# VH-VL binders against o27280, part 491

Target 1, 266 residues: o27280
Amino acid sequence: MDSMNVPEVLEIKRIVEESESVKTFIFSWDFRREVRPGQFVMVWDFRDEKPMSVSLIDPVRSEIGISIRRVGEFTDRVHGLSEGDLLGIRGPYGRGFELMGRDILLVGGGIGMAPLAALADEATARGMRVDALVAARTADELLFLDRLEAAGVNISTCTDDGSCGFKGFAHERLLTLEENHDMAAVCGPEPMMFQVMRILDERDVPAQLSLERYMKCAVGICGQCCLDDTGFRVCAEGPVFWSQELSRVREFGRYRRDPAGRRVPW
Short names: E, the ipSAE of ESMFold2; O, the ipSAE of OpenDDE; V2, 0.75 times the mean of E and O plus 0.25 times the DockQ between their complexes.

## First folded at step 23 (VH-VL)

Design ig24 (framework fv_acasunlimab; at its last look DockQ between E and O 0.87; V2 from the best seeds 0.86)
Fold by ESMFold2, look of step 23:
Formats: sequence, structure tokens, C-alpha cells
Structure ig24 (fold): chain C 266 residues (1-266), chain A 118 residues (1-118), chain B 108 residues (1-108)
Amino acid sequence: as target 1 above (266 residues)
Amino acid sequence: EVQLLEPGGGLVQPGGSLRLSCEASGFTFSKYWMSWVRQAPGKGLEWVSWISTGGRSTFYADSVRGRFTISRDSSKNTLFLQMSSLRAEDTAVYYCAKWYIGRAFDIWGQGTLVTVSS
Amino acid sequence: SYVLTQPPSVSVAPGQTARITCGGNKIGSESVHWYQQKPGQAPVLVVYYDSYRPSGLPERFSGSNSGNTATLTISRVEAGDEADYYCQVYDESSDYYVFGGGTKLTVL
């Protein structure tokens, strides 16, 4: 069986505490298996398996990093692990972000900054100008600021409570920022992405957005990650979509589906 | 009807200049990167230049850099290619093409022939 | 710069399957797009992102991409499929669009 479809058991090489609720788990990785920002891996803790975005892609040190927010039983167990402990990794899967032009705007909400941090590193390494709008509920939850700054990214922040940067939502901050970008990449809560996408469409800035859906197979066979209206499978045709692909999807930004397929408001 | 129309083209002397235009209709022109792609007689497709949605960024193949200038006018839904210092090897059908997701081209004009000869 | 290599021609009998290859170093890591061009006409996008079809294109046009080779497959070939076919990628390092040299499909 190809290694992409069978979890490889890897030791946790390092753990970085990004915030009280987010840790980055770093593994050795053989980059003959290529990884692009915006692709995901399935992380197996020997009881359950969940998709997680790659946040660090470092071919020089032969390392990848996977950032995980503590939100439930699986992530609680993973957050309890130490360096030297084992996790299963399969992947990478999905379509990553594509780069084009001289500059890019990144808009990330919460853990959505994880794949965008990897993209920022790639974009800056290729000589692009990178602006990032980093959003969270509080200053303590703003992710990757030091890393982005060290990479030469121009950072704007917003927090719901105003504890750092602009007080308010990401789309409100975006309205006060420079309008001229060749492209944008967006990842975060789907309601945020919908509002941001609308502003970027009005500004004629082509955008790519990273979506999250329930996944099991990760290779496009089981159909559990499908979007309404289009039949797109997030694990095969996404998770990164151009805004033009999403403009026909009535589900986007309006509701989500639980694992049983029921509509649930955002 | 979604379309790109390239009126004109023609015969030009070596060292001469010519401006091509491409008028868009049936879609929101300002939302898309645009390109010129050319095809010499009996030869394959060769990308010439592309321009960002706002026109702030322009990119050129090495074969034309310094001689050709791409521009756009969103108020007129028109893409332009200003060609100067024309050479015999610039003889080609010139197409305008609209960006499509994935950095493809989904809509092409019918092309206009530019012939550079004495 | 990045180079795409296509065979200059492919011949196929009507009703059979044509396969047109596009070679490139690690092309499996690129998104490959395919165009059909009939004589005297503009190119038409027939496959994008390796294997997706534009709206309205028949399922008999399909594509794949892995390793160093992308392939356009046309099943149940018709006389009207006789055309030149080009593969294309976008090279992020140069910000260039790159086309293959083209393949003439002949339906005998």
C-alpha cells in the first residue's frame, strides 16, 4: 500500500506551545513526499483519526509541523502527549494554495492561520510581498505573530475584545486596509471567510479559501466531505478553493452539516 | 454572450509599432487576470504577457520584455498590447485570454494576425 | 525555465481511445491544463487541474497527472476530435505560463 494511504507512525520531535489552546507538533519528514501549504494530513492517535493542517514545511531541516487546537476528546489526548510519543500520520492530501503575482493578502482567523503561516513562508521565500490580517477573540489567541514578523510579513491584527490591534471582526478590519493585492488566501471560521470573500470580490482581488469538512478516507472515495450544490469533495477537489468555485455554493457561509448530514447553523 | 474580441491586426514593417486591443463582454472584466498568447504560423502556443486585475502588476516573456507593454482599462472592458521594435519573429496570431481557476485560460478571443515584413 | 514535452502526433481509429502525454520534471506536482485547437480556430479549454472538465464538456475527455507525466485521455474518439492538443502549467518561480509543443491528433 502507498504510504499516503497508511498511517506512518512518527515520533513527536518537538512541541511548540503557540497559545494556551494551540500546540504545534513537529515531526521528521522525508520531502520526497512533497507537501504544499494548504494541504492536510490525517493524524491518528491510535483511537481516532482527524484531519489537521500543515503549519510548518521545512525541507532544510526535514521537518513538518502540525498545529492542533484543543477542542475535544481527540485533541485533548493529543495535547497530553510529550516529545518522543508517537502519532500516526497519513498524507499529505488535498489541493494546496497556488501562488501568482507580486503580492498576497492572508486573512486568518484563529487556527486558520496555521496553513497560512506555511504559505507566508513559501511566498516570502519566493520574493512576494506578504500582508497578513491575523484575527482572534483575544490577544493571547493571535497565532504565529513572531514567526510572521521574522519572515518579513506585514502584520495587521484584530481581536474581538480589542486587546490587540483593531477591535472587531476580520472583515471590519479588512475594510480599513489597503485594497490593492494581486491575490488573497483566507482560512478561518466559515462565517468570517464568507464575509471576507465578499469584500475581496468587491475589490476584484482573486481569493483562495480553505474549507473544513468531516473526512474519513481523505482520498475522495467515501463522499463524506462533499459540499452542497456542486458535489465538490473537500479532501479531493479542496480543501483550498478559489472564490469562483465557491460563489455557486449556497451552503458556504450559511450553514454546516454534522457527521449525520443534518443542517446546523454556523 | 461571453466573449473576447480582438479587432484589427495587420501588416507592419520591421522596427514598427502596433497596438492590439481586446474588448471583453458578458463577464465582469475587472475581476480577472488577463493574458496575451501568440502562435506563429505552423507553430505552438507561446505565452506573451499577463496583467493583474487592477493592472498594478505586469509580466512578460523574455522574448518580448522591453518591447511590449500590456495594459487594461476597466472602464472600457479592454485589454491592450502595445508592441514596438517589431521583428519578423513577432509574426503570429495574437490571442487575448481570460484567467480561469487554477491558472488556466477558459475564454479566448478568436485571435488577430500580426505580420511583420517589408 | 520549465519545459513541457509532448509527442508531435498521435493517431487513433474512430471509437477508440487516444492518449496524449505531457512530460515534465516532477509535473505531478503541477496543475496541468489541456487545450484543443482546431485549424484556424482559437484554443478551447478541455481539462484543467489535471482532470477537471469545464462545464458542458463531455466525460469522454479526462486527464491524469503523476510523476513526470500528465496524460489527456479521449475515449470514443470522433472525427471531430481531430485537432492539436496543448498541455499547460503555470511556473510559480518565473511567473510564466508554459505550454507544451502540441500534439496533432489524427483520426484514421
Scores: ipSAE 0.772, ipTM 0.891, lowest interface PAE 1.1, mean pLDDT 88
Fold by OpenDDE, look of step 23:
Structure ig24 (fold): chain C 266 residues (1-266), chain A 118 residues (1-118), chain B 108 residues (1-108)
Amino acid sequence: as target 1 above (266 residues)
Amino acid sequence: EVQLLEPGGGLVQPGGSLRLSCEASGFTFSKYWMSWVRQAPGKGLEWVSWISTGGRSTFYADSVRGRFTISRDSSKNTLFLQMSSLRAEDTAVYYCAKWYIGRAFDIWGQGTLVTVSS
Amino acid sequence: SYVLTQPPSVSVAPGQTARITCGGNKIGSESVHWYQQKPGQAPVLVVYYDSYRPSGLPERFSGSNSGNTATLTISRVEAGDEADYYCQVYDESSDYYVFGGGTKLTVL
C-alpha cells in the first residue's frame, strides 16, 4: 500500500445482492488507508477500469463495500464474478462528503444511494439525525432500505411508478417535506440532483452533491472529467461538490461529455 | 462589496453581559453557516461558536459553553453573540466569519474589541 | 481535542521561499486551510482545501498536506508577506473549528 495509484489485487470477500441490477462487493481493507464516504475507487477487472463509489466503510470488520450497477460490458463482467474471485482496486480518490451539524438530509436516486449509504453510517455513528429520501424508478430498485433502517435513518421513499412511497420524482417528494436540515447530501441522476439542489438552495440548506463523469486517470491528469467553464476535475476537486461550486458549472444538470469528449444531453 | 460589520464591543465588568452583532452585506447571509472567532491581545485565533443557516444547530467551544449564545436573524442579515458571565479571559477581539467551502472562512469582519475588566 | 502545532516564528529573506508547517495527528486526512493576518487586520484566507487559492491570491502561495504535516509555502517572499499565519481544520468528532497557534513570518 505504498502507492495509492497502484491497483491492489483484492479477493471478493462476499457479495450482497442489493437488487436485480445492483451488487455490493465487499473486500478486506487496511484502514491505514483512509477512506471517506463520497470518495471513489478505480475497479480493475484486468481488462478495463471504472470508477466506483464506496458504499460501505466498516472499520470494525476491516471491510469496504463497492456497489455496482449492471449497466454495460464492464459491469456485466463484474457481476459475473463470485466470492473468492479477484479484482484490482486502487484509491480511494476524490473528495468525500463533509459532515457538519446535527441533522442531515440525504437525497439519493438509484445507485446514487451507494455513497449516501456509507455517509448515513458515518453520520448516525456520530449521533446525527439522518433523514433519507430514497428514490428509484420502481420499488424493486430502491436500495439499502434495510441497511438504512437498521442504522436508525428516517426513510422516505418515492418511485416513478408509485409502487412504493410517494409517486413521483425525488424533487417532487422533497417539495412535500417541509422540514429543513443543517445540510444535505445528494447523489443520483444529474437531472434529479439539479432539481433537488434548486429546492435546497431556495430553502437555504447547504448541500453537497456527488457528480458522475467519465474518469480515466482518477488523479487529475488526463482531464477527461473536467467540467466546462470552471475546469473542475471531478476526480480531484470532486466528485463531491458543494452546491455553490456547482452553481458555477454551466453543464451541471444540462449535459455531460462522453468518452469521445462530445456533449451529450442527460 | 461583501463585508461583515461588527458593532457592540466595549468595556464590561466581570460577571457582566454583552451582545455582539455582525451585519452581513454583499452576499445572501441566510445561505451560510456563520462563526465567531476571537483573538486575545497578542494571542492566536480561537474559535468560539458556529450556527447553522436556519439557526437550528449551534456549537460552542468548551471555554464559552453555557455562557455564550449564538443566534441569527436572516431578515436583518445579522449574526449575534450574547455573552454572559464574562471573565477577564474573554477579553479579545471578536470576529464574525462566513463559512466557505471545505469548512474554511472566506469573509471576516473587522473585529470588535471586548474588554472585561473591573 | 484536536491540536494543531505551528512553529512560533519563521524568518526568510526577500525573494526566498518561506515554509510554514502545521502539525497534527493524521492531519493529512483533514482539509487544512491557511489564513494570513497582518497587524491590526482581520485574517484573510490564503489557502483552502490544503492547496487551493482563493481568487485574487498570487500563485506564490501554495499548500500541501500529507501524513502529519501540512505546509504553507510562500515563494518569492515580499515584505508585504510579513504577517501571522494560521492553519485551521474542522474537527468532525467535536464539530469544532480548530486553529493552530500561529506562525509569525518575518521578512528580513
Scores: ipSAE 0.930, ipTM 0.955, lowest interface PAE 0.5, mean pLDDT 95
ESMFold2 (binder alone), look of step 23: mean pLDDT 92; pTM 0.947

Design ig25 (framework fv_acasunlimab; at its last look DockQ between E and O 0.82; V2 from the best seeds 0.86)
Fold by ESMFold2, look of step 23:
Structure ig25 (fold): chain C 266 residues (1-266), chain A 118 residues (1-118), chain B 108 residues (1-108)
Amino acid sequence: as target 1 above (266 residues)
Amino acid sequence: EVQLLEPGGGLVQPGGSLRLSCEASGFTFSKYWMSWVRQAPGKGLEWVSWISTGGRSTFYADSVRGRFTISRDSSKNTLFLQMSSLRAEDTAVYYCAKWYIGRAFDIWGQGTLVTVSS
Amino acid sequence: SYVLTQPPSVSVAPGQTARITCGGNKIGSESVHWYQQKPGQAPVLVVYYDSYRPSGLPERFSGSNSGNTATLTISRVEAGDEADYYCQVYDETSDHYVFGGGTKLTVL
């Protein structure tokens, strides 16, 4: 009954270098444990444990992929691993993206494209038309472009430095794109997601957004992943929220919390 | 107050046509997917059709596809169901319903009875 | 197409707990919503996302969903809870909403 909270030790089957700072780690996975795009897993390197989004869901090959950006000691250690090395995985956890309609707009910033890449695969497999706006600081950090193109996704890009596509922020590029979508899914830096959500709301495009908060238990008991003013727990009620749910969250887009729980501006 | 109002339905002969409307108030109609759901006398709920916020995508239950057309007019806050080639089995109370998070329905109209008989 | 199965009826005494089931293949992977319908009235959403209550609903209403069964639980049943109850999901493959056949809750 406790299998959800106990890490399974899995061998790294394959490593894909997605960018200078991002690697995707591929594992064999028993799909009796269902996985939805937007859900996360807890990755344990036998010293520390961090939440990571699932970027590949392949029931035919019995594989999942987990994309990890190098940002600190834990992720540096994981990036130093090789195929055949072991990691603990527990999950999946959280609420994934929900699909409706004939077409979807994806808006991803940086590593936020990871869960959206999984969603794009599911949406295209279900016959939806998928448009993706892929944002990064530089061209070399644009993630999953070849995979998205191979799936038939219509890709628009933007980079802060203008090295690929539109020079500027994702919300600025979005203003120049087609307004007609049945729904949208958004994942990336919270300030970007706030601005994108505003534009989609003005266009009457229902949107789902994936949030990140610090987590400890992953099942909603400890309260470390709570949003201000609502009591929403990202690991239990999210990480994916409809924009209607987020409209009443005071902290969304305004600040974040450090590991000690203190408010820090974005 | 948040409300959906379906004006009265009617008695229609088999093979006939009828247009239902549903007027929304108290919320921003254009931001929500909308559905029609029906209930035959003494029977359960049956989803009929839904329409995207822009009105460009429409979906139908198999039992009505090709005979019913859903549409919306955001300038009038109104949802429509154009019904044609009506059959006795289409006799039901027709509800309009507003999408809610999770793909549920939170606001329902009072329903309007459509009777198909000679 | 996706099918939801509910028992036709459930009877409980006042003050007891009613449990209404909704069966479906891998329904634990779906978001399940529940509606109460009293005679001559429109349905009212009582549970969404398996277990959340809309504002204004009593804490006596709760839900769960795992495996092939979702369950609506009404604790301390009152006479006013007598109604038909429907479960509902959204089938992403067809883009259709799907309702269960309904369960008549009798309070006797």
Scores: ipSAE 0.801, ipTM 0.910, lowest interface PAE 0.9, mean pLDDT 89
Fold by OpenDDE, look of step 23:
Structure ig25 (fold): chain C 266 residues (1-266), chain A 118 residues (1-118), chain B 108 residues (1-108)
Amino acid sequence: as target 1 above (266 residues)
Amino acid sequence: EVQLLEPGGGLVQPGGSLRLSCEASGFTFSKYWMSWVRQAPGKGLEWVSWISTGGRSTFYADSVRGRFTISRDSSKNTLFLQMSSLRAEDTAVYYCAKWYIGRAFDIWGQGTLVTVSS
Amino acid sequence: SYVLTQPPSVSVAPGQTARITCGGNKIGSESVHWYQQKPGQAPVLVVYYDSYRPSGLPERFSGSNSGNTATLTISRVEAGDEADYYCQVYDETSDHYVFGGGTKLTVL
């Protein structure tokens, strides 16, 4: 089914405070319009519009969840909303994660765990073994741990300051894990994803990675989210890419385009 | 050149066994899931089995489950299909196929004919 | 099991456009791939992810997928396009690859 290009005004059904800086907004959803982990929606607060990953997909309750980190003016406004307030949602857009095999490794950093949490739910529902490496700067920024645990996910944590789990970065923790998986899904800061991808490649583990870029149209027209050299549009060909695709993308892990189109280093 | 070569086909009696091989070259074999797909004479394509990169996970079509075993040896860049309890309906050209993004197959072997007949 | 349905044959005159359909329940939500197979040869990937072409494939080959039908479109058909065409998906429920029955394209 085709994605909607006109925002649907939806009432915030519930708000879950995931951390000090992250909230999950839950909406009623008509699942005749399919949504997959890794896809994103455009969230409209009637002033501005931003792409956000879907972090919860619940066909039983007919709900979806969008986890939003407070990082700027738009997200500040959204975080000021209450249950019962309205947001415009259009989508879903983009390519989501594809599940194959019997076991999967999820590697997430910060808000990058949002789409991976949804993927974890799907994977566990399918009977897959799910291992998750959850990374954050500090313990209080680790997301969805209770949710993942409840789903039967085997969790490893790492924090930059060592306040929880392994002290260090996700790729460093990954190096200490000996077990391989049928596939991996990765989402987080791009430098993290770059390092993780390298390790997974060395281990011959097929991996999908979710990229974050500035997106305006979400339908592959405006070109704002185009990746250098390949011409991949993150909103159309992504945001989920196979590692083989990203290996062709020069800018991956190195730089990105800002809203003005300028190259800025990570 | 990227290619898959499939030796090992031939004539076998019903109830017999046969082992197919698929040798990969021109790409890093160990990094890709691999599949067997077969085609009976004058018929369409039928997926048979696929195996993960490390060989830890294997999947089979219902028609061959319990009789066929897919395996791989990364040191030899070779995919295998051990067939047992062969039946006449297993007669087909067997292709090995390399996984491609999106769960497609971008590289196929030339195929090897397996004929099960008394 | 997931089933993909293709017409057994399609005929087209040279220079015209051929359309080969692949039907499946909510196939529009699946990633559909297409293969060309000429007599005595192995299949060749011609379209992946519904509408993308592998390197080396002419722009005459295109694909779409919505609702319950995926379509392979071959514009400006040439004699060399005569072949069997198969659609394919991956069934996540069973972890099986699924092929359509194939369509014989005849160039008149």
Scores: ipSAE 0.931, ipTM 0.956, lowest interface PAE 0.5, mean pLDDT 95
ESMFold2 (binder alone), look of step 23: mean pLDDT 93; pTM 0.951

Design ig3 (framework fv_acasunlimab; at its last look DockQ between E and O 0.91; V2 from the best seeds 0.88)
Fold by OpenDDE, look of step 23:
Structure ig3 (fold): chain C 266 residues (1-266), chain A 118 residues (1-118), chain B 108 residues (1-108)
Amino acid sequence: as target 1 above (266 residues)
Amino acid sequence: EVQLLEPGGGLVQPGGSLRLSCEASGFTFSKYWMSWVRQAPGKGLEWVSWISTGGRSTFYADSVRGRFTISRDSSKNTLFLQMSSLRAEDTAVYYCAKWYVGRAFDIWGQGTLVTVSS
Amino acid sequence: SYVLTQPPSVSVAPGQTARITCGGNKIGSESVHWYQQKPGQAPVLVVYYDSYRPKGLPERFSGSNSGNTATLTISRVEAGDEADYYCQVYDESSDHYVFGGGTKLTVL
């Protein structure tokens, strides 16, 4: 554990099926290595490596959890693993969420709820009031509801098809919620985050948002995750950014760069 | 120009009260957490209090809790510090400070001197 | 309460490098910020998030943070760098901002 840049081969301690497409892989963790909600790790399946957010931080059990959505070849392979199988984990990397105040609003979409679930645990442990707006396309894609409820989080749900909670998008649901908070944390599809940030800004609610970009090195060297104009490296200056930082990022909510460096719209 | 101006300092007797003001300009005041930080003569910086954007949450150093009240008026772009039961040890230059990313302070007022003496 | 410890004074000759330390229990896991304060003036943010410089600050100012020590480094020190320097963190356990005791940098 002397170098955070060397993958540690860890055994999958257990797997939690969060939804049809999302699994949480739990590993034993030496908490001498600090990890904060919002930070990510590089997951290595001995063929490829991908950044993944930490979704569970449990110092009592000495465990961390990584929630992975099945979206491609890498994640398909990982989802095929079983308890007892091995993965390489290096990290954690990046800036995590910072907590201030007595109450916090979490707004998450899909797998974006992963880091927010970890943040919810920390916030509630600190005695903060936590409200969470959990968004998904359908009811069966809503993540961590039982976990959040057990932690004492006040949950509002919204689904695109109206199968659970508010019918509509997260920002639309947010508009119907009039209460303000000391701060907010947001993670999900970037178009969602963009709209949510706009509303929070209008409401004078300081917000942190977790971005997703193609990351290769995770240590701020390769530049693959650099944001236009600012030069922010998502792996180093992020992935968690304050809204005032993102306001300087022109590409935010508009486009991203693919592995080839091409601009692709959201 | 971004600035914070702090009027309201002065001489007060022990046990007295004083209200400090901090007027913000050059930035959207309502969007930032604000703090008071003080510095006794010849001493270091000591955080006093901070307040959330909406004023819903306030926090205080142990040394001033129960005696000082932080508040804000967004319509006036003004931060306040109501001080009561003042003590000699409260003598200091009081700075208002604007929150910055990472929970730093990027903008400071020039400070106002509060002297508590009989 | 969280405590940050700084040396009371550091002396350096012009053109040399000054290093000001800030000690704290596991401070390496905290975000450390540094302020410069010249006599009769308000503090000025010179380093935030351990190692980042605010706009307008010269590259001579840098920072690092690991283990139990954060360090402000001022290279090619100039007479104008003579000031008090304070490290600062936010203690999430108490929601308190915490300053170090300050370090007087003297340029010889």
Scores: ipSAE 0.931, ipTM 0.956, lowest interface PAE 0.5, mean pLDDT 95
Fold by ESMFold2, look of step 23:
Structure ig3 (fold): chain C 266 residues (1-266), chain A 118 residues (1-118), chain B 108 residues (1-108)
Amino acid sequence: as target 1 above (266 residues)
Amino acid sequence: EVQLLEPGGGLVQPGGSLRLSCEASGFTFSKYWMSWVRQAPGKGLEWVSWISTGGRSTFYADSVRGRFTISRDSSKNTLFLQMSSLRAEDTAVYYCAKWYVGRAFDIWGQGTLVTVSS
Amino acid sequence: SYVLTQPPSVSVAPGQTARITCGGNKIGSESVHWYQQKPGQAPVLVVYYDSYRPKGLPERFSGSNSGNTATLTISRVEAGDEADYYCQVYDESSDHYVFGGGTKLTVL
């Protein structure tokens, strides 16, 4: 296999501080290896390797970016890096978002806005009308608002604590928004995505949802990213699924899996 | 049973009009994008038109744009194709087809023949 | 507009492997779907997302897609596999569906 299964060591070209806890790391990229919004890469810091969604796809500048929230040992180490430092990148992997129609609704929670920001850029470049519901715990954690606005996206916000926009959860805000869209794309905490999926299903809005699952191999061999009932592997058949594929999965929205593959409540 | 049924074909003169219907059963019609696909005698498949779930957005092949109108009525589980200004090259078997994940079609009707001749 | 190219015909002996190609510029970056159509019948989806099989389709049907060529592979071909086969993609730039011209598979 070429560089898809072997990390290519790349220099961090730029770092964008998106919030106190989120940075976007930008690399030069050879677009002979095409990248679609919703696909992911494996990022190797020479100790550990973790999957990260691609948040910026810029063929004109020959750049990709990944957005990483500081949440543990691996991400702490990566956040400590500087421009010019090296990371290994393997991929892209997985099934990205598919676009159809004239209108799309994006619903993103926290870092889940990262792949949706890439999708918004592609959708607006294709002439689609894009509405985005951007959700976070607090105002300081709302991501990519300026970037989305510059792309021509119509933004609605909500925060759990009410510090910006609607006070409450994403699905509660969604109930107060326009119901008419040809399709939707959803990414964020799985409980949020489950509630949003239910509302979109009642509105007959076909939706694609991007799932995070624990991954090891990224090519579907190890089975650790499997979903119950379907046997779908997030790294091989996902991470993006249509809601129709997910409606048969009893685990979705109820449980997650730890690194040993055991069911754990959300 | 999941089924699509197209009863509305027939013989029409050039410049004439005809409305095709496609009745769906065995699935929740309102949740799926729908298409018309045609096949001229001895020829391959040609996509004609598709419509979004709410009917908000419609798309047409260049060969039919401006002459054909796709519509749907979810209360009747029915897809329609209003054809006008018909030409000899519109002679074909017309299939309705249900959207499937990946932008495929998983369920097809039996097809109905439209013949345009004087 | 986007064009898919298929050979007009392919012939194979029973029990052998048939390969039906679908050519397109950078088709490896598209999701390719395949349909079987027997004379006088509607098309039937046999492969979607390049290589997935619908429920009830035999494991003998498989697909691949890379570079400028997608391929439908039918192993251990049976007389009942004789049909026309079409590839299909969705062109996001136009929001149009595109079919290949079709390949007649003959089982001798």
Scores: ipSAE 0.807, ipTM 0.911, lowest interface PAE 1.0, mean pLDDT 88
ESMFold2 (binder alone), look of step 23: mean pLDDT 93; pTM 0.951

